# Designs tried in a protein design chat: VHH binders against EARP-interacting protein 1 (eipr-1). Part 25

Target 1, 362 residues: EARP-interacting protein 1 (eipr-1), of Caenorhabditis elegans (q9u1q0)
Amino acid sequence: MSECLMFGMDCEARCMTSMTADEENICFLVGTNNIKNDKNQVNKLFMDPEASRLMSKTFRHPAGEVRAIAAHPTKSTILATCTADFSSLGGTHSITIWNIEEDKRTLETVSRLPTEQVMSCLEWEPNSMKCAAMTPFRPEIQLLNMENGPEIVQNLKIPLENEEDEMFSATWSPHHDGNMLGVTGGRTAWCIDCRTDNEYLKIRDAHIHRTISMDFNPNLQHVIATCGDDGYVRIWDTRSTSSALTSLHPHAHWVWSVRFHPVHDQLLLTGGSDASVVLSCAQSVSSEQQIEFRDDEEEEEDDDLVEKLQDGQLERIDEHEDSVYACAWSSADPWTFASLSYDGRMIVSNVSRKHKYALMQL
Short names: E, the ipSAE of ESMFold2; O, the ipSAE of OpenDDE; V2, 0.75 times the mean of E and O plus 0.25 times the DockQ between their complexes.

## First folded at step 16 (VHH; framework vhh_etentamig_d1)

Design o1 (from n2 with D102E; at its last look DockQ between E and O 0.08; V2 from the best seeds 0.00; counts 0 for: pae E 7.6 > 2, unsure alone 62.7 < 65, placed apart)
Fold by ESMFold2, look of step 16:
Formats: sequence, structure tokens, C-alpha cells
Structure o1 (fold): chain B 362 residues (1-362), chain A 122 residues (1-122)
Amino acid sequence: as target 1 above (362 residues)
Amino acid sequence: EVQLLESGGGLVQPGGSLRLSCAASGFTVSSYGMSWVRQAPGKGPEWVSGISGSGGSTYYADSVKGRFTISRDNSKNTLYLQMNSLRAEDTAVYYCAKGSREDWLKGYFDYRGQGTLVTVSS
């Protein structure tokens, strides 16, 4: 039984994404952020589908550190990065679209948008050429059209509650035709309708000091998850935000990433500064709970023969030795996920057979 | 708006000393770790030293350990680098850098100043 596979990079890293356009192969992209400009790279990490072996291709990133990385939604040879190049006085920053040249192991510049500040978030809307970019130090989201190179088409103002608050993340909703963006900053999470600058929903005080990330339930349009510096993951109904639907406490330190499973929305994947990756269950507030209630009430059966998942921790991966900054589900296999720690360790894991079987029965 | 302004560079003889200063503004300075980074002419950047927000923990690259001392005065929002026993290979532009509130010591920083030139030459 081989539950986890590891790959170590010779470089610090904080950002990772799945290759969304590749539905045949388990594949992830990782960008490095080493201070030495010539050591920065994008790694294409992939699995042999028949053998349990993790493989890598290295592509030099000539524009310095990779502060964010996004995969083109339909072209597996195109990616974008937020760059920080400190080779020159004062540094230079950009959002750059690259073409992957597999034969030469190089990234070829397709187009480049200079930015005044280091951008730390880049999120490509999965069904369009829209992209969201932000820096933690401005209460603004730049919306980009990526069709013919990165072009700023809109600047969303975020009504931060305190001047000292930082922005942390942006995430596209799957439910609003690419028009709804989830944003976190300070202690607050917002859902912003990008078609107007004034429409938003907010969840105030979602975490003690920092609401670091959020994600949308793929099956329930008014349900989101948040995570923060208190080690909690909280599930919310955006229509009634005075209290969380449920709270889970998977980490002993800051939680940097939270992701719903793309199909089974009772599963949540998190990574944190306690060097752990946790697979949690929120059965009680999932779409499966609503179906289970009706089925059980209409069919009076002995449920002793059914192994039901309970809210709480299902699996914990302690094989990282540094802060886990990124987690992602695979685009090619719904039961595979990856995690990245700052020391450049990548771990590719599978949901255990025990829990996979329980989910398929419910 | 984060601002970092380095000063104290100049020309110095081998074996000499300099003290660099970095005036920081636009953020709660005591909440963040700070670093010095240098870049020699024609070379890539090199992390030199780091200090925690409180000043209780200090860290040094092997190339400068025992010769350089990082410190901070949070009442003045100022970061210092005392450089002793300077060598020709210490010639570089020295940058003050602000980290995030976590993991600042790992060479990850959000802002870097304009730099101050240190030249060690006879």
C-alpha cells in the first residue's frame, strides 16, 4: 500500500496549480521563489498512470521569482505567472503569459503586462479568458482579459474594514457563469459580482485575525468554506452569515489553503503551517446530507450495515517538514491531490480506499 | 504604502567597518521580520541576514557570520546592519527587505528598497 509519493525540488516554492486543460494525466505545475534569479523554474510534475512513480520536467523561469501560477483552461502548453525580478535596482514585476516548449525545456514569452507591485494571486476563470490578480497591500482586484495578452479591463475595489488589513486570496465561483469572485482580506470573506463594482456579500469576522483563503461548494451555490490563522475551517451559508454552519479544527497553526473536492462536497482539503495536510469531512452540511435525510426517512432500513462518514478529520498527511502553502485536487483523477511545502517538497496523495468506498456507498 | 530607505553605504578600506540603516514606514514595523539582501556587480542577489519582529532571533548567511550584526530599533522603525572586517567580496548594493508576518526568514520577502552601495576597495 503506497499512499503518498514525494518529489523534492532544489528550490523554495509557494505556488502550485493543476494543469486544468490536461484531463488525461495527473499533472501539476509548481513555481519557485528563490532569491537567486537563475535558480527559479516552473516544474511540471506528473504521474505515470500505470506505475506509482512521480516524474518531473524542469523549465527555467527567466523572469525571477514565481509569486503566482495559473494554467490556461483549455491549452496545456500555456501558463501565466506573476513575476518578481530583483536583478535590477528597485525590482521589476509582471504578469507574463508563457508558452511551454517541451523540446527545449524553456518557457517562451507570449505576452507581458508590467505591474507596479508584486502580484501574489493569479486565478484564471475556468470557462473563459478572464483572470483575477491582486497584491496583498492594495484593496483592489485587477480583472484581466487574457485573450490577446494580459489586459486590465476592470479594477474592483474591496471595502476593507481596517486600513491595516491585508488581502489574501481570490477564488472564482463555479455557479455564476464566471461573474462571481470570492475574496478574502483582513478577517472577512466577500462574494463580489464582477459585473458591478458595488454588489457584494460579506462574512465578517470569519477567523480570529486573518481569513486566508476560501472556496465555493461545487454543488450548493450558497455554501462556502473559509480558513484562517486560528487553524479552523468554517462552512457558511452566504444568505445567513451571522454564524457558521459548522466549524472544523484540522490544524494547530495557520491554514493557507482550503479546497472542496470537485464532486463530493463533504470532502475538504487543507494545508497549514503545522506542516500537515488534512482531508476533512463536513458531511452534515454537504449536498449528500440532504439526499441522505430524505432517503433514510422514506426507507426504514437497518443502517448498522452502512459505514457513514462523520464530520471531522478523515486523513492526515504529516510527511511535510515545512509550511504547506498550496493544495490542489487533480484535474485528471478525482481521488488524487497534491500538496506543496516551502522547502520544495511535493507530495501526491490519494484518498484512502476505505474513505473512497464509504463515499461511493453514500 | 510600504517604503524602505537604505543609507550608510560608501567607500571603505578592507578590514574597515560600516553601519547600514533602513528607515521603514507604511506598515507596523514591529510585526514583521526584516532582512538584508545584497547584490554584487554582475551577480545575483544574496540573502545576508534576518531578524524577527521583536528582535529576539537573528540569522546570518555563512559568508558573513561573525562579521555582521543585524539589529533593529522598533521605537525608530529602523533596521541596522553593522558590518565589520569588510572584504572586497562584500562590495555590493545592500537592500533592506520586508518579509511577511510568517516565514520571513526563508528568503521570501514582499518588498525591497532601492539599496545603498557599499564598495570595499583599497
Scores: ipSAE 0.030, ipTM 0.505, lowest interface PAE 7.6, mean pLDDT 83
Fold by OpenDDE, look of step 16:
Structure o1 (fold): chain B 362 residues (1-362), chain A 122 residues (1-122)
Amino acid sequence: as target 1 above (362 residues)
Amino acid sequence: EVQLLESGGGLVQPGGSLRLSCAASGFTVSSYGMSWVRQAPGKGPEWVSGISGSGGSTYYADSVKGRFTISRDNSKNTLYLQMNSLRAEDTAVYYCAKGSREDWLKGYFDYRGQGTLVTVSS
């Protein structure tokens, strides 16, 4: 059983991100979502040096609900949130960049962009000052330049299949120099090149019900994963999308998040409304498998001696008591991941030694 | 302070009509998806209808489709539910909620009112 550390927040929460800028410490940011403005916080969760305890630093979020949270890619003291403030009549919404004052336990406003609609997705591109923002109420993605404060530089129209369809997620590809977005809406997944007006990959009916989340394989440019309300994770080759390469069924209910392991692309982390987190293996469609099939005569990898992981479930975390809204791999440790449930419970887990060794061929 | 106040409920005969209102304060209804949900005695809550933040899209449960109409008056910051051809099975407490259908499915509404009782009986 994988050792897990737990932390319970005082408020409900939906959004979590890894602090990419901190490569030395296992650290995550969580935003709370409560209608009472004064209760909302950003929590910095981090492991102690001995990895024995999960520590928390809490910061008041004075702009109300945190609907989305993104860490600055290179500055550990900067974060951005999508906000919903109900302290005044009518409420106000924004995308706000904050400076983390750790000693004061405060967030200081650096810059703010008022928004008409509440934003529910904010994704910071890891290698630039670009962000993608999305509201459920409009079939569009807003691209923002964050360098001198949030500034809208482009609106990407998403051609939803049906008028009743909703937008669910946006994520940056680690490929294409920060110009490719994965987008889900309705039952459809898109790969959109931001440099082009009309060129996009479309996977229609990626799932039987809603397509909720997607991620890009970090090693293979043409491979993506989707998850949805049908309980499935499907992995696709973008070069041929008529059928999925493979399908996994890791959850008994809706799958709300899917994330490839940042290095070992045969591993996928998922969270769902069944209150579970699942580590799955898709070795058959991973970069390691493709290398094996490449007739390059030269790599006599003795097929016989390496215990290969099989496709399917490797590990399950059932310690959550509510729906899991977010999961993320640690930027500091590739064998550590976090999950967040609606009730504000955060769990930090490690890949089991068994599976770790299997992957490392030890 | 965020508030949702439902009104318009009452006793009606089968085949009759009612119009529910939800007066919102503390936030702008046009900035959020809004929903009507209901809970019948002895049953769990059920999503009934929703309107997008933009107001451009409306959604209905299959059970009420063609009979109920959701609308919004931005100037009054009020949500409405026109209920026609009411049936006994429509008897429930009706709640106005801040949140879309998707929010409901995910078990997350930001806020809901105290509800208004609708009784459909001969």
Scores: ipSAE 0.226, ipTM 0.665, lowest interface PAE 1.8, mean pLDDT 91
ESMFold2 (binder alone), look of step 16: mean pLDDT 79; pTM 0.817

Design o2 (from n2 with L105A K106R; at its last look DockQ between E and O 0.12; V2 from the best seeds 0.00; counts 0 for: pae E 4.8 > 2, placed apart)
Fold by ESMFold2, look of step 16:
Structure o2 (fold): chain B 362 residues (1-362), chain A 122 residues (1-122)
Amino acid sequence: as target 1 above (362 residues)
Amino acid sequence: EVQLLESGGGLVQPGGSLRLSCAASGFTVSSYGMSWVRQAPGKGPEWVSGISGSGGSTYYADSVKGRFTISRDNSKNTLYLQMNSLRAEDTAVYYCAKGSRDDWARGYFDYRGQGTLVTVSS
């Protein structure tokens, strides 16, 4: 029952983010990674309310491939990319803050930090000018201050179990005032407090070979989700990490992205190398399920018939024909999400009316 | 530090054969997919072929299918490209590239070498 709108780009793409500064319009940013350096773009993809269709504005990205993209938290004309240009040995790579120039249909440099290696992850903390950047080849996360251009202010060491393991993702926690990162590498997920350099929580062997991504439950401080190359999504209590709270198996191949809904933490959005996007429910471990009666309040009897979603798959989008590397919830409409496959197909979808109504009753 | 050193280029006649080699170091070579990328004079780069870390999966651009064969010898940390039935349009500098993640076979790479020139001319 999911309603979806599709847009095809003529270029390979792997990275996407919502335009968080634009809370009025459904809008996403997509960066391309084309081997022909002069062909790379950032596409601003938005809903045209007059025609009810997905529209694109294309902005030239003059610094080569877009390997990661992050939206400025409060300015809809500012974005950052991790750039890669392999025209010379060793490459010319950077983290660059851009201004969107609508008239010229280009990105104009605001500031640039050259990097020795291609950075493949760029995560702007949503309430500050802090940013995390990462390359898969070093067990380190670079913390950046973006206020006066990208400036490395700290390097977090990640205690990988094997030196041959790759790093995969970094994600900011909403529960720690912008001071906690979730990080994945090898088969492990970490929750790392940036203020206490060596303090971390660890979930070992979260997936068979690779723990590819993770996200924090927006309402439950101790609950995270992980995804990996075994096609599973697992939900964990960080206080008791010996086994998952629950396991979902939405994909037949690698799961590249897992994201909680920003409000309704029963909902999980995933995309995988099986070319599918799955909207899943984890009601049993959600904040709704963990509400308890309080001993020091009025005792109340819950006599309402409550229609609850059940754990498992709610919706499946099979309209992609290539690996889905990125999924994102809209910052403007809580019921809208987007997915991006490597062949440049973008799909914008809505949670079906049935499931939306079930959630709004709660 | 990742290091990729290509060799084996040269001048060959149309219809001829040539074998390129790439000596790799600075990483666990068997853990990564690798590829060949080429760039003809005055043209943009073009992905040619890719191979998985174990060598169990190989991939080819349409322009070279059936004529080129990618292989690797992980005991020697070496990547190979056997080029048969060469044509004038195969003239290019050929680069060895280190892939990462699952899309190295499609021209997505993190490192490349200096390249070796292949010229197909009568």
Scores: ipSAE 0.233, ipTM 0.659, lowest interface PAE 4.8, mean pLDDT 85
Fold by OpenDDE, look of step 16:
Structure o2 (fold): chain B 362 residues (1-362), chain A 122 residues (1-122)
Amino acid sequence: as target 1 above (362 residues)
Amino acid sequence: EVQLLESGGGLVQPGGSLRLSCAASGFTVSSYGMSWVRQAPGKGPEWVSGISGSGGSTYYADSVKGRFTISRDNSKNTLYLQMNSLRAEDTAVYYCAKGSRDDWARGYFDYRGQGTLVTVSS
């Protein structure tokens, strides 16, 4: 079992993001969601230089609960949150951009957009100043320009199958120059072209129960993964969605997050309501497999000698005691990942040496 | 100040009915998922029912499905639980809580009131 580092926050938390702007240090941002406004904070979690301890810097979040958190793609001192403030009757909600004052241990408001409803998803496009924001209660995604403060520039209508269906997630494709958004709602997954507002892809009943999260394969433009309340992870070819390419069942309960490894697309990280984090292998539908098939058609040679990882579970983290709401790969180290459970426990883990070696020999 | 105040509990015979109310203050219930959870003597907390922020979706534990109905009055900022065909095993303190079905699925709950006691006995 790979060594895990743990940190316990004083408050409940649901949202976490990797600091993509910092490529040198393993660093994550976590937002808390306590009903008492004065208790809410953003925590910056980072590894010490020796990678032996998980360190934390806490920042008061004066705008109440953090319902979603996004790191600025290129500025390590800027973050955005979806907020829920209960200091006034009825509560107030916003999307707020903050400047991190590390020396003062404070967040300073840069700009704020009031919202009518609580937003539960905020995704910053890695190569632009665009954000996607979503509330479970409206069948739409709001696209925001963040350059001069949060400004709504487009509303994407999501054609939910049923009126009672809820929205669950939005994720940017690493492909299509920041113009493709993956969306889940009800039991359906969509890929939407933001330029035309048209659905590029629709997978109805991607799961038997709710479809909760999705991610794009970083290497294959036509491959996506979905997860849901049925406990399954399904990988799809967007060119033919009548059936999944493959299905994994890594969790005993609801799967709430799925993330492809940023480089080795045969690896998938998942977190679920069974309080577990699972590292799975989907070699058979990865870019590595496709390359091998192409090569095998051309070259008769030594296929027999490369120990290939098999599809299925590689590793499981069971140290969480509550539902895992978020998991993320480190932007600084591709072999490090973090997970967050509702009780505020964060775990930073590494891919085992065994599996790392197996992958590198491929 | 955020407050949740449960009411409507009491003693009822098996097969009887009760209606629980939860008056919320300090926030708008229609903006969030809301849930009922219960805790029986000597047992851990159990998620019972939930309603989405939009009110369009309702969820129930298998143990209460078909017997209980969750609803909301936005004008009163109040959550309700209609309990029919009550059984002895329904005896518990019932809590109203801010949170979606997903949040309470495992029985972990916060942002709750003081609870109201429901006793089902002959």
Scores: ipSAE 0.025, ipTM 0.415, lowest interface PAE 4.4, mean pLDDT 90
ESMFold2 (binder alone), look of step 16: mean pLDDT 79; pTM 0.818

Design o3 (from n2 with R101Y D102E; at its last look DockQ between E and O 0.16; V2 from the best seeds 0.00; counts 0 for: pae E 7.4 > 2, placed apart)
Fold by OpenDDE, look of step 16:
Structure o3 (fold): chain B 362 residues (1-362), chain A 122 residues (1-122)
Amino acid sequence: as target 1 above (362 residues)
Amino acid sequence: EVQLLESGGGLVQPGGSLRLSCAASGFTVSSYGMSWVRQAPGKGPEWVSGISGSGGSTYYADSVKGRFTISRDNSKNTLYLQMNSLRAEDTAVYYCAKGSYEDWLKGYFDYRGQGTLVTVSS
């Protein structure tokens, strides 16, 4: 059983992000969403140097509920949130950039963009000052320039299959120089080039039910993964989307998050409403498999019996007691990942030594 | 202050109809998913129906599908549940909740009102 560390927050939470700017420390940011404005906070969770304890620094979030949270790609003291403030009649919503005052345990407002509707997704592009923001209730993605405060620079219209369909997620591709965005809505997944008005890849009916999340393979430009309410994770080749390359069924209920391992693209992390986190292997459609096939054509089959990981479930985390809304790989340690359940429980886990060694061919 | 106030409950005969109302204050109902949930005596809470923030999508539990209708009046910031063909098993306290079906499944109770009692009896 992989060693896991747990931390329980005092409030419900749905959004979490890895602090990408900190490459030395395992750090995550979590936002709470309580109806009582004064109870909402951002928590910085980090492991102690000995990796024996999960530590927390709590910051009051004065703008109400945190509906989405994004870390600045290069500055560890900057974060952005989608907010829902109920201190006034009717509530107010915004995208707000904050400076983390660690010593004061406060978030200071740097800049704020009021929004008409609550935003539920905020994704900061790792290599630029661009963000993608989304609300479930509008068939569009807002692209923001965050350099001098949140500024809408583009609205991407999403051609939903049905008018009643909702938007669920937006994710930046690590490819295409920050110009490709993955989007899910209804039962459909899109890959959208932000530079073009109408050029997009569409995977219709990616799932039997709602398509909730997607991610890009970090090594293969043409490979994406989707997950949905049908309990499946499906991996696709964007060059041919008539059928999935492979399908995994890691959860007994809805899958709400899917994330490729940042280096070993045969590993996928998923969280779902069954209160579980699953580490799956998709070796057969990974970059490592493709390399092996290429090498086998040229090089004599050195029968080195390297125990290869098989497709399917490798590990399961069952220590959550509520639905898992978010999971993320650590930016500092590729063998560490975090998960967040609705009840505010955060679990930091490690890939087992067994699987680690198998992957490293040690 | 966020408030949800349910009304419209009462005693009704089997086969009868009721319309429940939920007046929301402190937030705009059209900006969020909203749900009706109920709790019968001696039973746990049950999700009944939901409407998306856009109002374009409505959802129903199998037990009430075809009989109940959820709707919203944005101008009044009010959520409704039209209940037709009521049955004895529909007897419960009905609550209005801020949140989707998924939100409810997470056990988030802080986003509900005080409830209104519906009794279906001959």
Scores: ipSAE 0.029, ipTM 0.458, lowest interface PAE 3.8, mean pLDDT 90
Fold by ESMFold2, look of step 16:
Structure o3 (fold): chain B 362 residues (1-362), chain A 122 residues (1-122)
Amino acid sequence: as target 1 above (362 residues)
Amino acid sequence: EVQLLESGGGLVQPGGSLRLSCAASGFTVSSYGMSWVRQAPGKGPEWVSGISGSGGSTYYADSVKGRFTISRDNSKNTLYLQMNSLRAEDTAVYYCAKGSYEDWLKGYFDYRGQGTLVTVSS
């Protein structure tokens, strides 16, 4: 009996992040893509804990469209956006750090870095002031120091096999002290050590035409997931990249986002152009499976038996009516997740009680 | 650098026709769907029409279906909008727009040209 709460924005949106600095309240930030540049907003969406309902506060975003959004890792009043403003020829674009002005319901500029191109990706490393930014048309990742405003400190070259391919995403690894990025572009996924120009690990042809996103297993340092335009989610061992460990086919169209659960790595959250959000299980390649094999089960009577999860689809949210471009787990409640479709519909969902108990082995 | 240069606008009587062109450069034009977007004086922008990278799929806003035809010539990196049976309500600046992959149908674009003015007046 999963529970879904919905909020509809009166504007298109593609970008969503959880407020990672707020570990007490379920809260998400959503940025709009209004073609009327002065009408753009960042919506703060949060749960009223006593009424179990989704609430919103709207903050004016005075720098045009929000093309990417990242929450400050330790300050819940600070966020960054990649901005796009096409009101003049060639456009006026930036990476901007904002302060949330609760009283005025606007974002106030803290610092701004103008950019020549629209940046489509902005990922704040969770334990530092490092941030990765990316434009889809250049095989480069800009590494930024955000301490005194956005400052480019390094450019990482990405060895695209075809320069005309688009770059799609960047994701920080939790296993490498903030020094490893997962990057997708063309049909390929890379794991890149930011400390060296020449250290690349790649998974070629991860998906038919486009490897759209990836994520790192939070518990297994050599395991990643990728998603792409073939509707598949593939799980890889980075030490043996010739074939996937397993393949899941949760969507009938392009998959835009894939995220491991932050604790229970058998869970994968995906959203796609088939207007669905799928919670999938990859038990067979999870950290729980490795522990189970190590125990070498022989003969045992278990008084607290629970239903074991199987690989495949666990839950499906069909409440969206447009492509789901973003999904995220809550920073405040490990069983809550959100999804955003382009038509501005935001859905907050919970892992069902049955699956929650199976995962906790209750 | 992406460049989109619209042309072909002008003054035309109701019921007349115009053909708009958009010369595109700075990206692999055949890999992307393209759109026409218009903005009338005092009104918000309106998505008009879109076409897939290959040209095999075309889409139209209800306000222009049957009157406008989008096409492309990938050998010349050019997008076209044939506008027939023009009405006063079609008066607007028309922009050629490039989006990424699937979003050309959604009005989400990375680049827009300078526009070309179409005025429909008797």
Scores: ipSAE 0.038, ipTM 0.523, lowest interface PAE 7.4, mean pLDDT 84
ESMFold2 (binder alone), look of step 16: mean pLDDT 82; pTM 0.835

